Miniprotein binders against a2bj90. Designs and how they scored, part 41

Target 1, 235 residues: a2bj90
Amino acid sequence: MSRSARRKTSALNTVLRVVEVFASIQGEGPFTGTYSVFVRLAGCNLRCPFCDTRYAWSLEAGKPLGVEELVEEIARYEPSLVVITGGEPLLQRHPLNSLVEGLESLGLRVQLETNGILPAPARDEQLWRVYHVVSPKDVPVRVPGAKLHPSWVDYARATGRAWFKFLVANEQHVREVAEYVAKLGIPRSRVYIMPLTPEKLDMKELLELHSRIASLAVKWRLNFSPRLHLLVQLP

## First folded at step 5 (miniprotein)

Design td4
Fold by ESMFold2-Fast, scan of step 5:
Structure td4 (fold): chain B 235 residues (1-235), chain A 84 residues (1-84)
Amino acid sequence: as target 1 above (235 residues)
Amino acid sequence: GDPEELIKRAEETIREAQELLKEVIERAKKLGDPRLQKLAYYVELLLELAEEAFQEGDLDWVERLVKIYLRAIRRAKEKLEKSE
């Protein structure tokens, strides 16, 4: 390959802006309790008022890393799951597909966490083959500018590799979620409700909130996601 | 417990929440500080919880959750006052 072609390939498909890489336990969603490596990508297309990772909002918050270097770093942790999160990781879609290809070539299981504003993967993307936890911000939390792309529902039906995780504070939020997923045709088996945790809660407050949202999940026949990492004081 | 005492305590907690919310919401929205925007969001959420109490009748749960949010808001306000 020529130097020009090599530079062009590297610039377009092989560099990601990465905020942090760390090992922890997946505390949320369908893979709760799994030993995971978290890859936080820089940049976000929302400004959620409850956001705990505001340091990742700007693309400049991320260090440029080559896909091959990042794959090697992730592999050293020997994880059961690679969680790609952000910001909004789909803002870096093209090099993200290359990262997923590299991780899959090593037999690593990949989960993407996304706000679902950008379209779901197409069949010819490497991202089509991995798990997706979609966290809509239009309902019930009504973040300005948030709108779930309808292709995520089609993707979930076609692949069985997407789940929808909703932040909820009260029963009215759960009712809104139930109406929303029914209207869009999202199966209840693909829906998680998760406690919206305000600021720093003590352990008693955190447990009480978890208990109430879990009870609502039973009442409304939805899945429950804890925030396990908060309960066990892990990042 | 006594349902009448539970209703009375819930009404008092809701009234305390509502009294704290009005001035805090107005103050927070005027400033460009992201911490104040976050505070305004949670304060507005308490109003939704208070209104829901009158519709659903699950006053024990609402009292519990409102107290959690009030403590969180007070902690956030203390942090803002220290940095000011």
Scores: ipSAE 0.202, ipTM 0.622, lowest interface PAE 4.7, mean pLDDT 81
Fold by OpenDDE base, second read of step 6:
Structure td4 (fold): chain B 235 residues (1-235), chain A 84 residues (1-84)
Amino acid sequence: as target 1 above (235 residues)
Amino acid sequence: GDPEELIKRAEETIREAQELLKEVIERAKKLGDPRLQKLAYYVELLLELAEEAFQEGDLDWVERLVKIYLRAIRRAKEKLEKSE
């Protein structure tokens, strides 16, 4: 490989398209309540009708940021966790591995949020070492083009560093999730159900929905993910 | 409340949601607007939820749930209409 090809491949691996960086409380999944820096990456391979971050769907919605600069920016918040989210973070897989390497070098814990369409990390990727919350969009919400990549099940078994977070609105959705995870051989202890919320619920409505879905989680012996940030009015 | 009154209110509210769904689908087909597609999805989801809760006999939940989603959809519709 020519020096020019190595420089072009290095430059592509060192820049992320970032929509926003902010500090908040992780509101969802196994790390709920954790003081976190959120890095929202641009670009998504889905167009979920229920998506609250539609502004992140285009890669052009993100600004190009160097990995080193982004590591320094994140470190200034002294986070208990770095949450890599966005549209779909794994669309920027190469520079994301470089980001993870930088963050881990500082002793920062990293959690990725992904829709699980793209392959799970391989053993030689820096992403192999981090935590993953996979949110499938095939079940129960049946988003067109969504399909959980089977390698996420293998990754979960091999590492114990993956959880699966499903959006649910009713008991039928919870049943479909239970059947789906059973069929795939995903341990129930790694499964979270989370309320599918319409926009602009009032607090009473939001609490009632949380209560209903939490009760279904208990009934079906699944973990419950709140949308804690919505309940406490944080970003 | 009176179960008969709860059933009636649930049926009326499901009917309203069905009418709203038809309107949203028709508008979505005409405009191709991703926001209207979101509305259609929430109304479809509302109908599914309402039908299930109705079958379960949880009429209080049907009423509450349908009110929640109808309010959300109405607010979203108003926002769309103001942006047109």
Scores: ipSAE 0.000, ipTM 0.218, lowest interface PAE 11.8, mean pLDDT 85

Design th1
Fold by ESMFold2-Fast, scan of step 5:
Structure th1 (fold): chain B 235 residues (1-235), chain A 99 residues (1-99)
Amino acid sequence: as target 1 above (235 residues)
Amino acid sequence: SPEYLKKLEEIIKEFEKLAEEALKAGNEDVAWKYRLAAIYARAALRLAKKGKYEKAIYYLELAIELLEEAYKKTGDERFLKTAEELEKLVKEIEELARK
């Protein structure tokens, strides 16, 4: 094969539908405070009433980008963490595995944000080797169709590379989370509770909500996730 | 043989030096291209050290393509020269992969 034929062209590259790529600080979960590049993939299998990114719900909302082009764009930022989010990134599972392979080969740390409806990675997937923050929407927020796939618990146990992040508004929600994770056998060390933020809170209300949920995390012996980007007014 | 690894390390240092020179001259686009080429070459170095020659070659080919595109846009012969050096190194690694 010639050099041109050996090199992958855009037409032969795996393609992802990408809504946006931007640098920011990871505001949530176990990597809070990390300088990150966010890759928002198009398409979602839920219609959460509290969703801030409704513009990403359709696959057609994303621009088609080759995996190689996306890796180059991400590398330009020199991030400490690549956060792949959406929509639901696992809807584009096949090209996502190719993206993860490219990023891993550059030594970049990758975190996937997922609703956990689709199965966890298998051992033969590139996704097996990266970090996952699973945000179940069946408990306590009760989004229709949002049942957590049981393979995520097995994946977390086998790899130590998954955490479960729950949106909570009050102590009753925290109780429901505690019962849910106990029933599934999820260790408390892998559980985060995070404030469910209504659409229009002023900064004082936002801080007070954070303080209340953090206090509940201490009381229930769970980890606390802020929404730091909201507090510092970053995307 | 450690010779091809030393050559690759030398090329990576050259990319970093060229990126720094470009940045000092205010040419951020050229600096970025050399930095990205260094990143690809560094990934290739790690993969080659682990005997993953096909993946190493893949990343070197990405670096070559990037440098050739940069040459086409800028006319800067240093991009062409460094691309040619990487092409020679790819051939050496291909021979090792056939062992």
Scores: ipSAE 0.006, ipTM 0.229, lowest interface PAE 13.8, mean pLDDT 83

Design th2
Fold by ESMFold2-Fast, scan of step 5:
Structure th2 (fold): chain B 235 residues (1-235), chain A 99 residues (1-99)
Amino acid sequence: as target 1 above (235 residues)
Amino acid sequence: SPEYLKKLEEIIKEFEKLAEEALKAGNKEDAEWYERLAKIYREAAERAKKGKYEKAIYYLELAIELLEEAYKKTGDERFLKTAEELEKLVKEIEELARK
């Protein structure tokens, strides 16, 4: 293969389809309250009925951006955390590893949000070294086709860099989550339950739902994730 | 085995072979990209085998978008040709879903 052909082929691994880049506060999971830059990648391998980012489902919704240009754009925000989300970011796994390498070279902390259908990072990937919040959609919400890849449990046990965040509406959902994580051997210290928020809640209802789910987290000895950005009306 | 499954299995094997050839040539990153596409095709095939045609179509359309983007960047007609073949499979599966 000529150098020109190699150069063209390798270019496939340095471009990401990006829907949006914006600064906000991380509202969910173990880094709640952190000043963050959100990088929303295009494409998703699920069609969740409760999805609030349907505009990102298609790869065509994303603008092609070079990894170097994206790293520089992110760095200009001077964030405490870079949150890479989507869609499903692992659909663009190859250039995503290059992005992570660039961000780490600047000393930036990176968190990936994933549905966990695609395999967890291997030890030789840059993604092995960053934080992952895995949001299974097989339990309790039962999205068709949303089976968690078992490698995520192994990754979490090996690295301590993965947490599992479950959408729950009631105590029966929490019980199903507890059974699920026990069967898979996921430590409860790595488990977050988060309110499943219907699109038509007013602020009083949203607060009451948060209170109820938080109380269940205490009762079941699990971690609680708010949806803080919704409560404070940030994107 | 339905004809569309045979065609899809052929495409899976082709991209698995491309991944292996890239690895042998020392092109790890290209190998990972080909393997990713092969896995997406595999998800489509497994859904189709179980009669979950809507999900199978979703994965094939995702692969088509990735291939079209690769073609735009590289000019490699192999990607365009594969995308066109997947589009034909989508139409066959849509026809099955209507019956």
Scores: ipSAE 0.000, ipTM 0.086, lowest interface PAE 22.8, mean pLDDT 81

Design th3
Fold by ESMFold2-Fast, scan of step 5:
Structure th3 (fold): chain B 235 residues (1-235), chain A 99 residues (1-99)
Amino acid sequence: as target 1 above (235 residues)
Amino acid sequence: SPWYLRLLEIYIRAFERLAEKAEKAGNKEVAEKYEEAAKLAREALELAKQGKYDEAIKKLHEAIKLLLEAYKKTGDEEFELTAEYYEKLVKEIEELARK
């Protein structure tokens, strides 16, 4: 066998394309405030106009890292939570399952951030055992091609390990989210609304937007996710 | 390396991949614009590595102008979004130039 064939085969099972690894505080979702290591995987199946991490859209943006090497790098931070994000991390599903297995073997808690277009984990995947924050882009932000896979609702009901986090800019967006989750049978206890932050907000505007969306969360009886890292100026 | 240099490297690779995808889709003009943007970004990266931040910023502005012109001609939002990201990167490098 040629070295090229062996390298290509290995990449499917044990190599991830990684954009960055860094320690910070989880600023979003159900684990807000947790000391975390973020692992940003390369590649995305969407082109969201509000995307803050466009540099991660291409698989070529990621450096090839072996699963074992990556587990060792993550472990050195001694995190309370490992956040696997991207791009869309499920695009690298096969080696991602191996990464999750390695992290779980060390007793580390793992959370995936996903757009939910690709199917939810099956029971025989390592991914079935970890936490998922699903950020649908079909409602209310209407990104082309961004249809939530129905298996995520089934996974959430079966496991209690998925939450749905929606970007919202105003009350009309919140109304659309409320209608959407009711139609799909997603319990409101599993739903977070989060400010859709335009790129050029100053700190006063950012805080005012957070206040408005939080007030809407109370009014509509939904959970609120801040973007805490933006408020405290962390990565 | 400093994070802004790594960010430039990441975006250059993204442009090169977008150019390849456009070429495979038969969109030669779009591919050429992404290739030109990647080249200008590589020149900016080398200038920034040398501490020539003002020259690096100038190269990034040339890339932004090219991307915005491509957007006006094609209507392809990827050009506009990419230009916005380069504008953000320029501001980061401008802060370094202030020292």
Scores: ipSAE 0.000, ipTM 0.204, lowest interface PAE 13.6, mean pLDDT 81

Design th4
Fold by ESMFold2-Fast, scan of step 5:
Structure th4 (fold): chain B 235 residues (1-235), chain A 99 residues (1-99)
Amino acid sequence: as target 1 above (235 residues)
Amino acid sequence: SPEYLEDLEWIIRLFEIYARAAERAGNKEVAEKYEEAAKLAREALELAKQGKYDEAIKKLHEAIKLLLEAYKKTGDERFLKTAYYLELLVKLIEELARK
């Protein structure tokens, strides 16, 4: 809303609550296999039963880090991709835009992971210019309160910088996803299905699940996202 | 359609809980700030129920400003967290007002 030219610098717009910063390989979505730095922001507006990062649900789980300090920390890793995740990173929208501005100034590629409940970026936000992987939790996993904001579909069509990644356990889930994306007018080329992984699977079970969901992706003509980091035992 | 109204009601309740907790702890300044935020949010809720979205947004912006100023003075992260929740509601109401 506020134009950046009239914006005054303040500590309130330059501090993020950060749970962790670490280097790994992006294991999911359109950038699978990319050397990345992950920035996990604190706070979430959902309580998914299958969530493996429950420690990030509270804003109090994050330590306050200045945007400039965080940019310097990220840059030291020399990443091919910066993945901003959480919790729900859009809960810290104002300082997040400042972080993105700092990372963009260094020529770093930024990807946001979001549940899509909060509105998509406006054209005057720095977030408009980065990549977004939207993970709706209303279909097929039916998390209470998880309704995709319709602006994400408009953003995806306007920019080509959003993809929709759905957790699926079986063919019925894939059918529900196919119906959902058709109703919303989301192009199949922007849709990924990804295995819904229970907390403790052995490697054989994990490979079998990946194989089953990948086969369904082929059958339904959707993109497939692995959880590569789980297969190679990275964080 | 009523989702943001339910979220606004829950945030108002949260402000009331925080105000009572602060009052019991003897922190009258913090209690007063949460009480005023709750009042502004209740006014916004009533305006939104009447379809007066621009007026509701104005009340929420007043509450956000109050909470951010309180955060600057106290360092209490609950002020920052609740300010961000109100920013979410402003975005949802703005989108609804455009339709």
Scores: ipSAE 0.000, ipTM 0.115, lowest interface PAE 18.0, mean pLDDT 82

Design th5
Fold by ESMFold2-Fast, scan of step 5:
Structure th5 (fold): chain B 235 residues (1-235), chain A 99 residues (1-99)
Amino acid sequence: as target 1 above (235 residues)
Amino acid sequence: SPEYLKKLEYYIELFELLAEEALKAGNKEVAEKYEEAAKLAREALELAKQGKYDEAIKKLHEAIKLLLEAYKKTGDEDFEWTARLLEIYVRAIERLAKK
């Protein structure tokens, strides 16, 4: 049997550990404002101090769901966009490729959110064909063990399907991001800065933070990502 | 941390499942490799429960090496994927050991 020409189904290609599935509006990145279904996969390879989804860090936090069952559940929402996030979804790469194949077969648009530590998709992966928002954790707040895999820059250039999104609290953070992306050769058009929101801000403080970071985006000629779901009080 | 012991238990179950699927497919060589990986992960779990994290990490590196060697021999991408999962897990444990 030619395993390179056709592959046997493996357990890794049929089951995902899933924390939650819910409908909302994409509040962040290049697809802000899109009616989306969110699929949060379990497991993460980082322990970010500012993480707001610590409940997803463990693989055991996820319920085992078959790929076909998950595709059917997602399709019932009739979403304009499927957002696959985590933890770190690329930790479950094999069944994730199968999920993407199923979603694409239904004509659904898919976006992955990843920390970019694991390699970017290869041309023979189903993941090559979908959108990626990469959130490097090596700048501006350095997370131990975080290092962007260099293949993500090549993937972004080759496909036009990757963007780089950075959490920033002040102008010094924006400066560090600008220096980082210049050093790696990431075009400004593929860079988003997004407000690093403390756990408890009132609506006035949240709007003022958004305004300040947006103004810095204009000053530094970078794209701005809101956290729209926080502003409109959605999940 | 107890959460890392639970993750290691998950990997043991995953390797056992992959071994079973390989046997059903008539691929005993692949099954034997996943069974060996499960055994090494189980030894690592016992060491970790005793607070012997350096010894546990050594057992996990043995499992990673085994899986990558199996990948080179068979071309089965599931070996490469499971090895990469363990590598990430080991890095997370190493970071926590520096607390």
Scores: ipSAE 0.000, ipTM 0.151, lowest interface PAE 15.8, mean pLDDT 80

Design th6
Fold by ESMFold2-Fast, scan of step 5:
Structure th6 (fold): chain B 235 residues (1-235), chain A 99 residues (1-99)
Amino acid sequence: as target 1 above (235 residues)
Amino acid sequence: SPEYLKKLEEIIKEFEKLAEEALKAGNKEVAKKYYYAALLARLALEEAKQGKYDWAIRLLEIYIRALERAYKKTGDERFLKTAEELEKLVKEIEELARK
């Protein structure tokens, strides 16, 4: 394809379905505490029982936004980190690579949150260069259709830019996670366990659950992720 | 709204309450099962409200199997009764989907 024809064809793939864009503090994972802009993309390939963002499951929940327009909107927040989440962002893989390219051109740090069902980035994708927090749903919460793509383990080993984050409610869950990551050869240093927080948990119970899961992280020699935004009452 | 939506909402509330009671008593394993049951039923309710009947039926079937397993492990008749009620709801949703 010629350059002009290729550019026109690419324009059809430079639109993302976006649910919301907002500034907050990253409350989870390896960048906990970072001033961030969250970009929630529409569409998801799973229906997780403990999903906090069920409103994003439908692709129709998102408004079509051009990549350039979205980059400008994100830049206005002057964030230390851009968190691309959803739904499942990799469902919109082609325009997502274009978004990442635009954000990197501005020197912005990008983190993707993904369920890991779709393959990890290839070396020729812009997504290869950004951080990924992979949240497998095949363990300990067994979600129908969920299976971690094996390429994510290879990507993590090759780049050092992927971590694996698991929702856990009790010690049996942590044991299942430990067995799972050992079987796949995922280093413990790349593994986070995070409290599974039911929708109606009050602040006292939320703190108790955080304490319990943090204690288990120490016992099992895994990293702990809080849900800091819930504790400080931010979105 | 259809009677099955009301029944599903009642079941969700009951299991959320049982989960909270189990958690307060320190029984994390039982609390987990009740939270999973409540949330899966809530997802099925949301899908049914949106007319996504095939997926709602699938979620309820998964929930029914989870309740049957809980009954086998605990002997608690409430799990068995809830599974039977949900099987009736699945048939009602199947009839609605065919229309």
Scores: ipSAE 0.000, ipTM 0.096, lowest interface PAE 17.7, mean pLDDT 78

Design tk1
Fold by ESMFold2-Fast, scan of step 5:
Structure tk1 (fold): chain B 235 residues (1-235), chain A 83 residues (1-83)
Amino acid sequence: as target 1 above (235 residues)
Amino acid sequence: GKYRVVIKAPTEDAAWRIALEIRIFAAERGLPVEIEVRRDENGNWVVVVTGPTRKAVYYALLFARLLAEELGYDVEFEGIEEI
């Protein structure tokens, strides 16, 4: 086999379409406050009306990057956490497993953010060993086509490496989340509620919304996720 | 009902490439299709395209055929079935 043909074959298996790579603070979920590198993968299988990252919806929005090149770029930041997000990163599952393998070989902690429509990792995937924050879009926000794959609940129980993060605007949304997780058998300790932030809130309104949702988390005995990056004005 | 087509690819690489390019095509044209890569009962790599209309699945299949020819992949497919 020629070297050129081998490089073409390698590129097909180990290339990710990447929208952006940047350092920031993880503002959401169980690792809130951690110095992180964000890797936004292109492509999404949903079209959420409240989406802040519509520029990532198409796979063509991403630049093709080899896994080894991407690992090297991430490593230069010396992060405490690598956050792989998108779009929907599981759309690029095969090369994503290769990326995770490379990052783990360097001892880096990896967190995936996913809408949970595609199946959870199998035991023989590299993705089985990393952390997952699953953000269902069927409840309470009712995005068309969004249905949580049931394997995510099994994965969470088997590994303790998945949490479920729900966007909420009011107490009725929290009630719907509580009913949903009870029906699916998701432990409350694995559930985060996070403010659904409308476009154009000022800082006072943003803080008041955070306060209200946090109070509801206490009342309903759920975990609270801020959107810390919005409060401190980071990407 | 729901519609499905199964595209048999010559290799794992071909299956993932075809799936990736169908997703790009579907997103750009607003086609409501879901794509899965798996092994069939005979151990072949397949790309499964599912959608709410025969038309959406048909357009994805037509694109996949043209793409496979362009990339030199020898693909086989069964007819579109209602499931």
Scores: ipSAE 0.000, ipTM 0.119, lowest interface PAE 21.1, mean pLDDT 82

Design tk2
Fold by ESMFold2-Fast, scan of step 5:
Structure tk2 (fold): chain B 235 residues (1-235), chain A 83 residues (1-83)
Amino acid sequence: as target 1 above (235 residues)
Amino acid sequence: GKYRVVIKAPTEEKARYIAELIRLFAEERGLPVEIEVRRDENGNWVVVVTGPTRDAVWRALLFARIYAARLGYDVEFEGIEEI
């Protein structure tokens, strides 16, 4: 009678490597300004030179934590949004599906932050039903090994639950993003450009960078993502 | 097999209120759980949630955790066990 349903893993038999769990405001993407709990999973399949969370690159940086214990910790914050990030969360795909199932069962809104190298969710995964902010690193920043998996475009068209967030430093980067998304058939309404913040910007320089990238978003008819948490000095 | 979770509450009033919230949530979601309020052997007021699957009991427990926190209730949750 439920023969097509995916076999769910027991949450109590599932372990995630977790770097940190903390409450903050989502500073980026389509849910900017939302009171959120951030769950940073360990492990990454990239080594981006601009990465501000290098401490999460190794799976060994994460402490093993059961899904039930993790959901309990998240629930105590009473968040409007659960942001699962990393490293690269899809490296822990099987236990991540169990976590998502638990969070959704409580009516919690879940957003995944992913580099999009690993395939998009299949229809029988719990991950199919949640929001995804995909941050490609092949364009414009050209991180080695960072090719976006083509299934993410299909997922975005099929579900309307994916957005593509691109780090940009200048107008040439925005042009490359515009060409890239047009070639792949990604709707402009699902595209965000976000300031690529170098290390050691003061607050004036950070605000000036935000202003420049926001102006380019208007010019190119793309959505703008701030890095609001940096501007208001939240983690 | 059946699955069970025990929620310890500081008072009878809080135990009965948590139990009622779980019951309403279970009815809304169609969760097949049974809920009882009683004293344990140490005199604590407890809410016992029992169901045919680990998933159903786990959903009820997670709902209870969120709402206990929202209400500021000092409740303790034990792990889900197969009985």
Scores: ipSAE 0.000, ipTM 0.177, lowest interface PAE 17.4, mean pLDDT 83

